# Designs tried in a protein design chat: VHH binders against q2ydc9. Part 6

Target 1, 344 residues: q2ydc9
Amino acid sequence: MASESAGPAELGFVEAAPSWRLRSEQFPSKVGGRPAWLSAAGLPGPPELACPLCGRPMAFLLQVYAPLPGRADAFHRCLFLFCCRTPPCCCGLRVFRNQLPRQNDFYSYEPPSEDPPSETGESVYLHLKSGAHLCRVCGCSGPKRCSRCHKAHYCSKEHQSLDWRLGHKQACAQTDNLDNIVPDHNFLFPEFEIVIETEDEIMPEVVERDDESEIIGTMGEAHEEELESMAKHESKEDRIFRKFKTKISLEPEQILRYGRGIAPLWISGENTPKEKDIPDCPCGAKRLFEFQVMPQLLNYLKADRLGRSVDWGVLAIFTCAESCKLGIGYTEEFVWKQDITDAA

## First folded at step 12 (VHH)

Design t2
Fold by OpenDDE, fold request of step 13:
Structure t2 (fold): chain B 344 residues (1-344), chain A 124 residues (1-124)
Amino acid sequence: as target 1 above (344 residues)
Amino acid sequence: QVQLVETGGGLVQPGGSLRLSCAASGFTFSSYTMGWARQVPGKGLEWVSYIRSGDSTEYQSSVKGRFTISRDNAKSTVYLQMNSLKPEDTAVYYCARDYKRGFGTKLDYAFDYWGQGTQVTVSS
């Protein structure tokens, strides 16, 4: 099977966008805020969205809208990445995939209008069209409800308590306005649209000409040989880092690199996954690299304010090669975290 | 019914210019992204350019600096100004309505409607 020459990676950049563009109906790629859920059914529950390390509710980090051309069942397709924001942990990561055909119960068959809606009200949706309730704090499934008003929903006691302290206590008695005012709980990441650009293949194909051509020792070749010898003395790690740096230098503000089936761009040779480290999909298919989150995103997340905050070198997301549909819900995929080693 | 009708194709010499037009009907033109794709003989369909409702534009690398996409919402028409044409630009050019762009869809258009195409031939 000829390795289809992996086309250039697509790059993601963050831009400010009005809230309506980041709603589910617009099929956004976005950072932060509340998840713009694709399917209104089968949302991950509180257990699935709990940090695997500390058990605390995870925060929505980003979603990538990535349809699969030629796949009717994946006409709409989105990946949702969550991370733990709870100090001192801040290490938990989970990624979920959801996909829908063009004809579905949730969205129009027609493309979404790019016109702003007439109702400019930044109304936080606290429920899905399916009637599923969302947590007031995180925008995830909220099976718990306030015992007083029975209108406020939460994913956990923790988020319930947080909301209670930050304003729900006062609003709870005023049942008519509960849906309109959600306080800032300082839980959500800043919200951005991810804008897609193609990586310009500026790199000259270093045709590794294996030309075994004879070292005719002309003086000019000594500098190239010294450069080659210096290059040969470059540790594998240095080479990897150089490659990373070169690619980043072309587009310094890139926060995401997308390329299904391509090789990830690693920051170091350390803590890179081997094939055996990537678990197969439960369907039996291999997982393939689909996209990575770059360290530049951390600058936009204002993570510095949170003390021991989320940190990564690279987050590499691997997804089922078959993009299988395991049930009605969201399918968990695999995320590899490469940390920045202090030596860089 | 959505209809897209391309015009403006023809024979041109290398270095010449053409302006393609696409008249759209059957939908709220101003609310959607419009684009152009081309098919070179013996090759697959490739995207050329698209323009969003807010007039932001994108171009394939091979046509950047030479082609300009624009739209007239009052006329429900999208245009492709092609300058400095090369023999490699010889193709059938198609106007299309974009559904939604996502990752992995830039090369393989998320277009949902296409015109019949117009032939552009660049030859000495």
Scores: ipSAE 0.754, ipTM 0.898, lowest interface PAE 0.4, mean pLDDT 89
Fold by ESMFold2, fold request of step 13:
Structure t2 (fold): chain B 344 residues (1-344), chain A 124 residues (1-124)
Amino acid sequence: as target 1 above (344 residues)
Amino acid sequence: QVQLVETGGGLVQPGGSLRLSCAASGFTFSSYTMGWARQVPGKGLEWVSYIRSGDSTEYQSSVKGRFTISRDNAKSTVYLQMNSLKPEDTAVYYCARDYKRGFGTKLDYAFDYWGQGTQVTVSS
């Protein structure tokens, strides 16, 4: 079925969606909220979801539903990206891949129905088919439990304490509907669906002539001569940024670019990885580029607060070229952060 | 169990029209996206059009404005009205049910059931 590389990029856009559309059985691509885990078994544990820099629990950022054509063992396939949003750090990132065959223990063989379910509420689902319990705060694996009620679960002491302070202290004594009564901890990012579009070809003449100019002929000729002179002396950094802006110009709201094996679209020539910077998969295969998160996503995360918050120029995700299945159910992959400035 | 049966193919002159239909059975038709794909001689399968359960439609650029997909949920039937036919539209046309599209989804991977196909030939 043709090569996996060399196709046009697919673009992701944020849209509001009803909560039922973002449940695991709908196989969503989504930003924020709690992870819609694919395999209900073998979730990353609290150590795997601790920030690699500060050790505190990370927040789910986004997941991408990305099945592999022609791979029976990856009929379903998701990538899950987590970031540290805890000041003063806000820097750590981790990404995980999970895949399932069509016949599996968790989901119907049939496609998900496009009809809304009879129940459309905003209930939080904190217990998976596998018996795994999820943290009430973050929706990640929650092996710790409240010693008083024995019903609330947490990934960490930090999230247990947070939930206690923000509502569980009272709710613990009233065990009715614990799963239906989870307060806003101001920890999760806002939740959205990611909608997919194929990138259209950009014609250089149309995009490069975006400037409005006086229609005077002579002055227009002098203006074009000035532009040609500037283009002739354009630095490599200016060319890279111009290429970035030109490439996104038809769809400036894109928050994600996907293409397994395509070249990343960098915002600058600084802070890009060389081959040696991208670790091999533990299976021995090289990792290849799969998708990038664009800076436009920051507008949707409430990251515009004053002070330290999450920030990036581009996040580039690299995954096993073989899309292998090793060890437990979720395989850690590699994320590269391209910063706009070196803030440390 | 799932069955898709295409009809309406045939020989037509360039500029002519055909209407394909696809009778579906073995599933709750109204709950799923349905589509048409074609196998052009000497090439692989390519998608043509699909229609979601809410009746929104998408078309390949080469057929947009000439082809119209529609559905009748009461009859569990999807249609493809093909107008202004060109010789390059010559193909076996397949009705298909969509599974779930994601990033990187190839067309024939995204459709989980296919009919037997109906031949459309556009020539003088």
Scores: ipSAE 0.656, ipTM 0.808, lowest interface PAE 0.6, mean pLDDT 82
Fold by ESMFold2, fold request of step 13:
Order: C-alpha cells, then sequence, then structure tokens
Structure t2 (fold): chain B 344 residues (1-344), chain A 124 residues (1-124)
C-alpha cells in the first residue's frame, strides 16, 4: 500500500463564552458576531469585503489567533474569514491576515487579564482606538454615515437601509444611546469561542492496554479497514471518505483543523485545488495550507432560519509561506471551498 | 520585572512524593494562568500542568492523577504536588506564566516568563 498518513493537527471546537472574552484585547479565536479586529488601523474597506460573486457585503464567519513562534513581527497574528450569507448567493468567501509585534500602539505588552472587566455589558464597540468607525450591522469598516444624526456608520447603502428599517429610523433622534440599542438585523452569525485541543492528546490512553488476553487499538482498526476495502472492491471516493471519517473519529465535533504547512484533510477527491488554483502571495512567496473549516461548523450557524444558507464540505485556508508584513494593513489570503457533491 | 522562583526540588525514591513551590512577583498574580513545564533528559521540554486564574486545571496525560497543581493568590505562589513519582519524572521543573495560547503556539511561545528551574531526581 502507497498511502500517506496525515500529520499532527490542532483541533478547534466551539464553546459559549461571555462577550468580554471575545473582545480584541483578549486575542480570541471565535465564530460569529462582529470581528474582533487586531490592528485598529488599515482595516479592509467595503470593496475588499464585498462578496467576489455578488458584490454584496459579507458577514464575518470566524477568526483564528495564530501567532508565529520566533517571528517578532508576528507575535500577534490573526486570520479573519468572511462569507456571503445573503440569499440567493451564499457562496463567496474572503480571508485576511493581520499581525503585530508585541510592542505596538494598540495593546498592552502584558498578557490579557483573565479577570472580567468592570464593565462587562453587551455594548457594541463601533469606534476603534485608531478613530475608524465600524458598520452598525456587520462590524466592518463603515465610512458612510447617517446624514441625519451623523453618528451611525455603515459599510454600504444596503446595511444603512437595513438598520433604518429595523430600528434606526426611530432611534436616530436619541444619539447618546446608539451603541446600546443596535437591533438584531438577522445578519451576524451566532457568536462562540473556538477552543483548541491537540489531536494526539484526545486518544493517547486508548492504544495502551494492560490486559494481554485481548488486544485492540487504533492501528489494528486502520489495517483491518484497508483489508476490507480491497476485499470489497471499494471505490476511490469511498476510501477518501473513510480516511476522512477515520481521521476525525475520536473527536467528530471538531469544527476546525489547524496545521501550518500540513496537508488538508479533504472530504472527497472532487472539488480540490490544483497547484495552479492557489495564487502566490503578492510578495512572491507560495501560499501554504494553514487551516480548514470542517462541515461540523454548519450545525452552529442556524443557517436553516435564513432560507438558502451557507454550505460546504470543507473550507481550506492558504496563507503566505513567509507571513510577509506589507505595511500595517490587512493582507488578503486565499480560501478554497470544497463543495459537497449533492450541493449541485 | 516579573520574577518566578522555584523551590522544593530534590532527590526522592520511586513511589515517593515531592512538593514544588513557585514564588511570583512583579505582576498581578491572580489575573493569569500559571504553569509547570519540565526538561526531561533525552526528551526535551514538555508541559506538565497549568492552572487558570479561576483555578481550573489541566494536566498532561502521563501525570494526571499523580500530580496536583494549586495556587495561593494571597501569597502569589503556585504549587505542584507530585505523588507516586517514577524515574521518568526526573527533570528540571520550571514555573512559567502563560501569555495567550493560539493555534500553532509552541510550548515556549505560550509562556512568556520562566523561572530558573528546580531539579527533581527520582532514583532507586
Amino acid sequence: as target 1 above (344 residues)
Amino acid sequence: QVQLVETGGGLVQPGGSLRLSCAASGFTFSSYTMGWARQVPGKGLEWVSYIRSGDSTEYQSSVKGRFTISRDNAKSTVYLQMNSLKPEDTAVYYCARDYKRGFGTKLDYAFDYWGQGTQVTVSS
């Protein structure tokens, strides 16, 4: 047999968390809500966060905190993934990387405190330390403002109209409370923390047994499955899916797999990228795989309540092999969507 | 400046017990996760245990059930009670302060300050 074993990965899982743990100064990995921007300067503008397929504003899907060991210019480093969730499209994706040294203009040199802050309320923070204003609907850069109150900001006419219809028309006269009275626009995904587990830590004791009379282990299961495949004339696609199932079997609830430079774990042999499909970074370096979003995340997004909804087999994120620093802004990276066959 | 000082190392027989202490200063001790790591001969540096500010704890599988991490915030001290010691536990043990764990974070990068270490030797 000529198969390659998957390398080690870190696994991400969703958990509920109080909102203060998901603020920028806590450097969260999170799903949903508004982005917890890293650098408060140089945010992607509305054209950069428009869906590449339909042109409408995208929703923040998730961010991962992924510092690079030994890189002073990436002591803090975060990736931000956005998707189109507006019917009938629901297909477009964009991803951005940002990084900061430990000494920077935005955050303390010291670790984030684990103490709840004195003000733990659910106020929406729509004005960054840099002076940048955020869209009331999506939390992305909001250069447009309400001409009546001059306080509410938006990324687009679409979000301005949405906010107007859903409550701002009435709230506009009461400008002192605008950030405390942002309605549910049915646009943001539900908010969760992403927690990290190392894949090997999940099952180290299962392969060790004291009872010599009955010996079973993970290695025996993989070997037996291969023999059954050969005896049963299993198709190539069936083997790929079985490899997928086997690899996730100890923690089937994982919503993310992380490993900078490892091979992606595909759910099928179809709809995977070729080398030519993965663009080089503008700095000239190749892009390498960094993490994938698993289909299990879809269970947490409440997509069914929105009609046509986001869907994927896996999402694979590829980033600059050099993690280059081009100014202080956000660098667009590459995301590949592996669709499932029955989505066509 | 942040200072972490380990004490309590020594020689102990297999099956014995030992208690490590780490006195911390130069920061608000109660606000941060603290941990223990060890430099095992032939294996390099590995994490042992950590304790969050809310007192929740984590242990590597090889020490779970034998080691207990605890903290005394009034004395700015973290402890490692080591029971049922094995020769494999022989190492230099380091106290450390956690910075923030992210994806791809290596052990050394997860901790921003380390003590000087205390030797634990488990020998028959």
Scores: ipSAE 0.660, ipTM 0.804, lowest interface PAE 0.6, mean pLDDT 83
Fold by OpenDDE, look of step 15:
Structure t2 (fold): chain B 344 residues (1-344), chain A 124 residues (1-124)
Amino acid sequence: as target 1 above (344 residues)
Amino acid sequence: QVQLVETGGGLVQPGGSLRLSCAASGFTFSSYTMGWARQVPGKGLEWVSYIRSGDSTEYQSSVKGRFTISRDNAKSTVYLQMNSLKPEDTAVYYCARDYKRGFGTKLDYAFDYWGQGTQVTVSS
């Protein structure tokens, strides 16, 4: 099968956007804030959105709207990436896929209007159209409710306690002023729109074919020159890193690289997944690379808390090759985290 | 009913110019992204240019600097000014209403309506 010359990757950039553009009805690609859920049904529950390492609620990191042309069942398609913000853990990652046909119960068949809504009120949606309640803190499924007001919902006791301390206690007592004003819990990442650009076709770097010509050179005097020549030989790792730097240098603000089925752009030769490291989809299909999150995103997340902050070299997302519909819910996909190896 | 009607196609010499127009009806024109696509015989549909409701524009790399998309909301019309035409630009050009752009479509937008198309032929 001829490797279809993987067209240029699409690049994602962060831009400030009005909140209405980042709502579910606009099918946004976005960073931070609350998830703009696609389907209002079958949301991941608290267990699915708990960090697999520490068990604490994960934070929404970003979502990518990536419909599949020619797939009626994936007319709308979105990937949701979550990460753990809990020090010292800060390493839990989960990604979920959801898709809908054009005709569905949640959205108009017509394209979303690009006109700003008349009500510019930053109303935080605390419930979905389906009636599902969302956590006041994280915007995820909130099956727990405040025992006092019964209006505030939470994904966990932790988020309930957090909200209680940061303002719900006062609001809860004031039955009339349960204003949909959600305080800043300092849990959500800053919110941005992800804007899509096409990577300019960089002239193919003449991959100097390392002709491993087996120079069977004679043993003797060749040692010193070989040591000097070996010293000049760019390590495979150096080459990989150089490639990474070169690609980034062209568009230094890129936070995402998208290309379904293409090879990821790795920062190093270390800690790259082998095929065996990518689990197959439960449907039996292989998972393919779809997009990666670049380290540049960390600059926008202001995650500089003094402790082991959220950190990555590259996050590579792998999704079902068939984009299978496993029920009505959100399907978990696979994330590979490539860490930046401190060059000792 | 949504209708899109393209006009302005024709035969032009290499280096020449054409201006395509698309009259839109049946929806709130100003609220939607409009675009142009083209199809070469035997090839797939290729998006050429888009103009959003806020007049931001995008172009395919092959036409960038030569083509200009614009819109007149009062007339519910989108235009494609094509300059420095090349034989490679020969195609049927279609006006389209875009649905939503996502990743995986490159410069292409999802579209839900398009016109009947207008033939553009660039030949000496």
Scores: ipSAE 0.740, ipTM 0.894, lowest interface PAE 0.4, mean pLDDT 88

Design t2
Fold by ESMFold2, fold request of step 13:
Structure t2 (fold): chain B 344 residues (1-344), chain A 124 residues (1-124)
Amino acid sequence: as target 1 above (344 residues)
Amino acid sequence: QVQLVETGGGLVQPGGSLRLSCAASGFTFSSYTMGWARQVPGKGLEWVSYIRSGDSTEYQSSVKGRFTISRDNAKSTVYLQMNSLKPEDTAVYYCARDYKRGFGTKLDYAFDYWGQGTQVTVSS
């Protein structure tokens, strides 16, 4: 009920980028492709990346690079969002946080160079410096290996079978450059960089005046607004949706809104979480809102016109207020799915 | 050892022009984004402009069209050409090297090295 004072939201937009810019050492915010893991050790295993509803392997949806200012143990900090894209489910979601100090075992203390690397090939990187192997299909931890070539790794029987059918059966016999010949499995989402802009303020009175709780004001001004509201005869749901459209109007192509502790921008008054619905972090701290994924992202995922792909009104991500570390590697956080209303 | 040295500040009348320079050393200048920030008394620290290694630029809305950032990689120098100066532009201007911006990144965290600053005063 009580909102904390927070600065303006930051907005995310998709943009094409060369593959090298989206590798882990560049600390990208990105949509699609394979995860650019932050810590090379302690990855979530296949059970943590199975859909919580149907048990099938999830697809990487996006990651955000979100350092926590003033926290030395979170100089680098990433959030990784996964979704189920397997019909008929397409509903499951999981989100993970990982963070590192500036001085760490994986990355240079110096900023990443903006120069293209000497080699700009499109090879996939399926073996992390920690020794961890990644699934050829999804880029997640891949402890299973092909019994014939002993070089291809997978998270699950499902992805092993998929890779076998779509190219590995032939490629297994010719193993010299296995990583360079990974076929398109039609499993990964299209890959984009997420670029950041700070939200410019639209006039606050227009946004706040949609709220009917103004008690003290001029009678003439209130009278005119009352007549306009009565003439429109808007439902609460219509008002909420128009507030959503008004708020995004200056930058309608935003696919993400970020702000630790700000209020989420809901597309509907339905399917919003109450405090009870947002679990505390296992460390004991409350979870606070950090970012939301906007429905505009769906336009970039090549969603099926028949409506049997992923879908949402907004996805709202809540993270530990302390940004704690509870174990080895990645910490699971909380995601709330607000479904699309059928009123439109 | 990274060093950034600003020059070119001073007193100008409203509507005047000024050009700031920032000499950089101790790193491969052409490989990094460079920027300008300013500290306005009472308003705190705010970004002004930055220029990427590929020469693309960004500007704060209040200076867009009046200020131009540029770089000379051969001289390891960043410039800020300030035209049509207003009293509101009065501030200490800092040259800085960008680290890597993410969501929630603050100016003091985004820039890993700062110059000592140069004073710009716009008054009659």
Scores: ipSAE 0.640, ipTM 0.807, lowest interface PAE 0.6, mean pLDDT 83
Fold by ESMFold2, look of step 15:
Structure t2 (fold): chain B 344 residues (1-344), chain A 124 residues (1-124)
Amino acid sequence: as target 1 above (344 residues)
Amino acid sequence: QVQLVETGGGLVQPGGSLRLSCAASGFTFSSYTMGWARQVPGKGLEWVSYIRSGDSTEYQSSVKGRFTISRDNAKSTVYLQMNSLKPEDTAVYYCARDYKRGFGTKLDYAFDYWGQGTQVTVSS
């Protein structure tokens, strides 16, 4: 036990997919669009999906389908990552975990069919089987209702106002077709499937060349120790960046690296978390690394750079080591943002 | 009731070939990923290969280039052609139906049904 991280990392890549493959009953890993919620009950509410820095609604960034082998209560398991894309902030992040047993109230016990369903329409799904309503703009829990038509739902006044200005003012009076006429609010990220490949195991040993030699040089005179300290620091930073470059070189388009309990692949030695920076789960367990989002994902996002846009070196997601079930619904986990260029 | 029945095992000399077959019933065969796993004496269960509904395939590194998985949806049958067999390939081979793969899914926990197995023995 404790050595489940010995396996190779799994890599995620974006790929175009028909919309039916990205519905909740297909258990997708996906980037952008609206969340394909797992449990239809207990969704994070608007306060939990407000940006922790600026308070404005966050956009869904990605979800990963990550079942836990051998755990009946996590036969289905998803992680949902949200980011603020609203200028001038663009910095806030939140991540949530949800899991279900195989026998549940929402999905078939049988595996999802790999065939297109009979109804493959591209319509937006605005409520869940539980009856929960979703915001027309962002696809998150939408408890606010338009007081005129009583059919449009929103997470916030911001999204209600946005939808009003971009089409609902006109469509509100014509409620016959409301669910099929959702405009492009320029809020959601472009939608893709995330496909999985196992990382190749044959990698040159570049990191361990001369680490042993540096320990001897710490006993010299003060100025020599300063020079050796600078050289050791530069050698360590060079090794970290070289390890990063080497790991991605065989699959340079990877947007995600997954491995529960493995060491994260940092792009530099700066802005990495210490143990104290990673909070324990409320259940008392430690959190462990689960996956990281690579900077390559930024190439696929349609961020409007007039002012500010989302940016990162890596995002590292840490989750409860026990994958615990604290109550009904979605459990917030921890995300660390490693920045490499920060002009704030 | 899902049923998976393997056939085609037996005794073969090193370097020889065998073809395993798996007859499936009780579900719409063409709609699902199918695979092969093996129980190696003293080592336990390990995955061998799988084939998706769209016929894309994956292989364990130790069998890649020697084994070929295929399917015939009209006959609801999955095949494993095993060439250049080695003594280390000796195992009970199981046909299985996959559920849905995600990040971190180990192959032996991804199967939701498997058959009773067929013995393959590679020995002089």
Scores: ipSAE 0.653, ipTM 0.799, lowest interface PAE 0.6, mean pLDDT 82
Fold by ESMFold2, look of step 12:
Structure t2 (fold): chain B 344 residues (1-344), chain A 124 residues (1-124)
Amino acid sequence: as target 1 above (344 residues)
Amino acid sequence: QVQLVETGGGLVQPGGSLRLSCAASGFTFSSYTMGWARQVPGKGLEWVSYIRSGDSTEYQSSVKGRFTISRDNAKSTVYLQMNSLKPEDTAVYYCARDYKRGFGTKLDYAFDYWGQGTQVTVSS
């Protein structure tokens, strides 16, 4: 079948990595920590990184390195996902795309070296070579600065207050030079590399209908087996859940599924988007599915504080079909949150 | 200035062996992933194997257990030992330098420099 020859999804898994592998010049796919920004200019500002639901600063969740083959203006291409982790909200999400040609102002034309750098890279880098300053708490654009020392930068009053309480109050006058000491604000997620594996084929499915959540039980076997399946009236929800379980069964620890233009793998039939729910890109192009974040990632986020924390069934990321270039800036894309509805 | 030169191709009977070599120059060889790809007649270009700076290796399923990639950093050379050759291994084999792999990366985007290729023909 033509659909069976389209190629498998790529799967992402978390793995511990030394900090130098997660620097921007290594073009990492990573979970947690601070963003490894691609373009050092044109970062999203504090308003773009405020939670769309509560207005508080969001935490960096993950980034994927996803070059676009055949596109000179997307030789480097990265997607950055942010989530609100501040109780009681913990619900807001935003995602951004950035891309660069191979020849650019920020990175070598040559591939990144696989050798560890001479310095181990354990320092926190809060000042980009473009001149942009980063918030000490979240690693996002920090245009506000401490009026006393003029060296600490923040995205917001909330993060300035947090940093003040947790150590900057006493550190402010001590004229830190390099290798700033930044306390644990308990705001950033734990940091991991995302490693890529190609999904092995489990079983080809014969698609009787379009890619919608219809029954796909026909296997080319005896007619009686097909009739018995239909006579049992398998619900749409049962089929969707079975498809989900089948797809993940060989690699249940996957935290990410990637395939630009493929269909999302939903965990249920509830809370899925219709076409009208996925806005067009401002350039006029439709958005298409690119990757999804699996619920397994939640196990790695240390979201076990008492009370409300981040949660989802899947997160589905949709991006401009043209992967349009808007200079060196970051383009907001679309994320759909599929919540799991508990019967209550 | 990057130069990759393959040698060692030829005609061999099924079940035979060949060793391909790729001499590299113009870059710090030991710092990068190197690989082999092949152009199979009537099919597209496909990856065969690669070897990372730290000497870890990967192989496509059809050659695993039969082919061995290795490198000699002192000589800036990558090797492909091909054993138990089959007619389906007939192809032009290219040595290549990897750039950086990400999600959705195609072969032609992942490798930034290629050699001229060396022909391997397996026939009885």
Scores: ipSAE 0.665, ipTM 0.804, lowest interface PAE 0.6, mean pLDDT 83
Fold by OpenDDE, look of step 13:
Structure t2 (fold): chain B 344 residues (1-344), chain A 124 residues (1-124)
Amino acid sequence: as target 1 above (344 residues)
Amino acid sequence: QVQLVETGGGLVQPGGSLRLSCAASGFTFSSYTMGWARQVPGKGLEWVSYIRSGDSTEYQSSVKGRFTISRDNAKSTVYLQMNSLKPEDTAVYYCARDYKRGFGTKLDYAFDYWGQGTQVTVSS
């Protein structure tokens, strides 16, 4: 099977957007806030959205709308990335995939309207159309409820306690207005839309070096780069980092690189996964690289300066090659974290 | 039924200009992103430009600065002004309605309806 020449990567950039554009009905790619869940059924529960390291609730980091052309069952397809924000851990990562056919129970067959909804109310949806309750703090599945008002739902005791301290205690007694105002718990990341651009293949300006030197044969361009590399005593590590810098310099604000089946752009040769480090999908298929999150995103997340915060060099997301549907719910995929090694 | 009808194609010399029009019907035109794609002979479909309902525009790098997409919602029409045309711009140009652009989407997926296309030929 000829490796279809993986086309150029698609790049993601963050832009401010009104909240209505970042709702589920708009099939957004977005950063921060609450997840815009795709399927209203089979949401990951609190255990699935707990940090695998510390067990605390993870924060929604971003989602990528990435349909698969030619796959009727993946007409709609989204990947949801979560990270741990709990010090001192801040290392847990989980990614989930969900997909729907064009004809489904949740969305219109027609494209979403780009008109702003008439109801400008910042209504935080605290429940899905399916009737599933969402946590007031994080927007994830909220099976726990306030024992007093029975209207507020939470994913965990932690978020319940957080909400209680930050305003629910006062609101809980006021039965009529609980649904409209969710306080800022400082748990959510800032919210942005991810805008898609195609990476421009900078055709190397063939510097027409006028050098008339004779067409000696096809020991081509690979040898010159190797010779230059040898001449500069550039380590493999330096080469990798240089490549990374060069690619980033072309579009310095990029926060995401997308290319299913392409090679990831690594920041270093250290902590790069081998094939064996990528677990197979439970369906039996291999997982392939789909996209990576760049370190530039950290600049937008305004991560608390004072403590151990979320940090990465690159987050690489690997997904089932078959994009299988394991049941009706969200399928966990694989994320690799490459850290920035302080070059000693 | 959604219908898209392209007009304005033709033969033009290099450096010349053409204005393509696409008349849309069968849907609330003002509420959707419209776009143009082209198919160069022997190549696949490539996107050229799109315009969102809020009139924000995007262009392929190869046409940036030369082409201008616009829309008239009252007439349910999208336009592509093509200036400084090059032989490389020779293609069948298609008007399309946007469904939703996502990562990894092909044009045939990103757009859900297409016109029949209009031939643009740039030659000396």
Scores: ipSAE 0.676, ipTM 0.865, lowest interface PAE 0.4, mean pLDDT 88

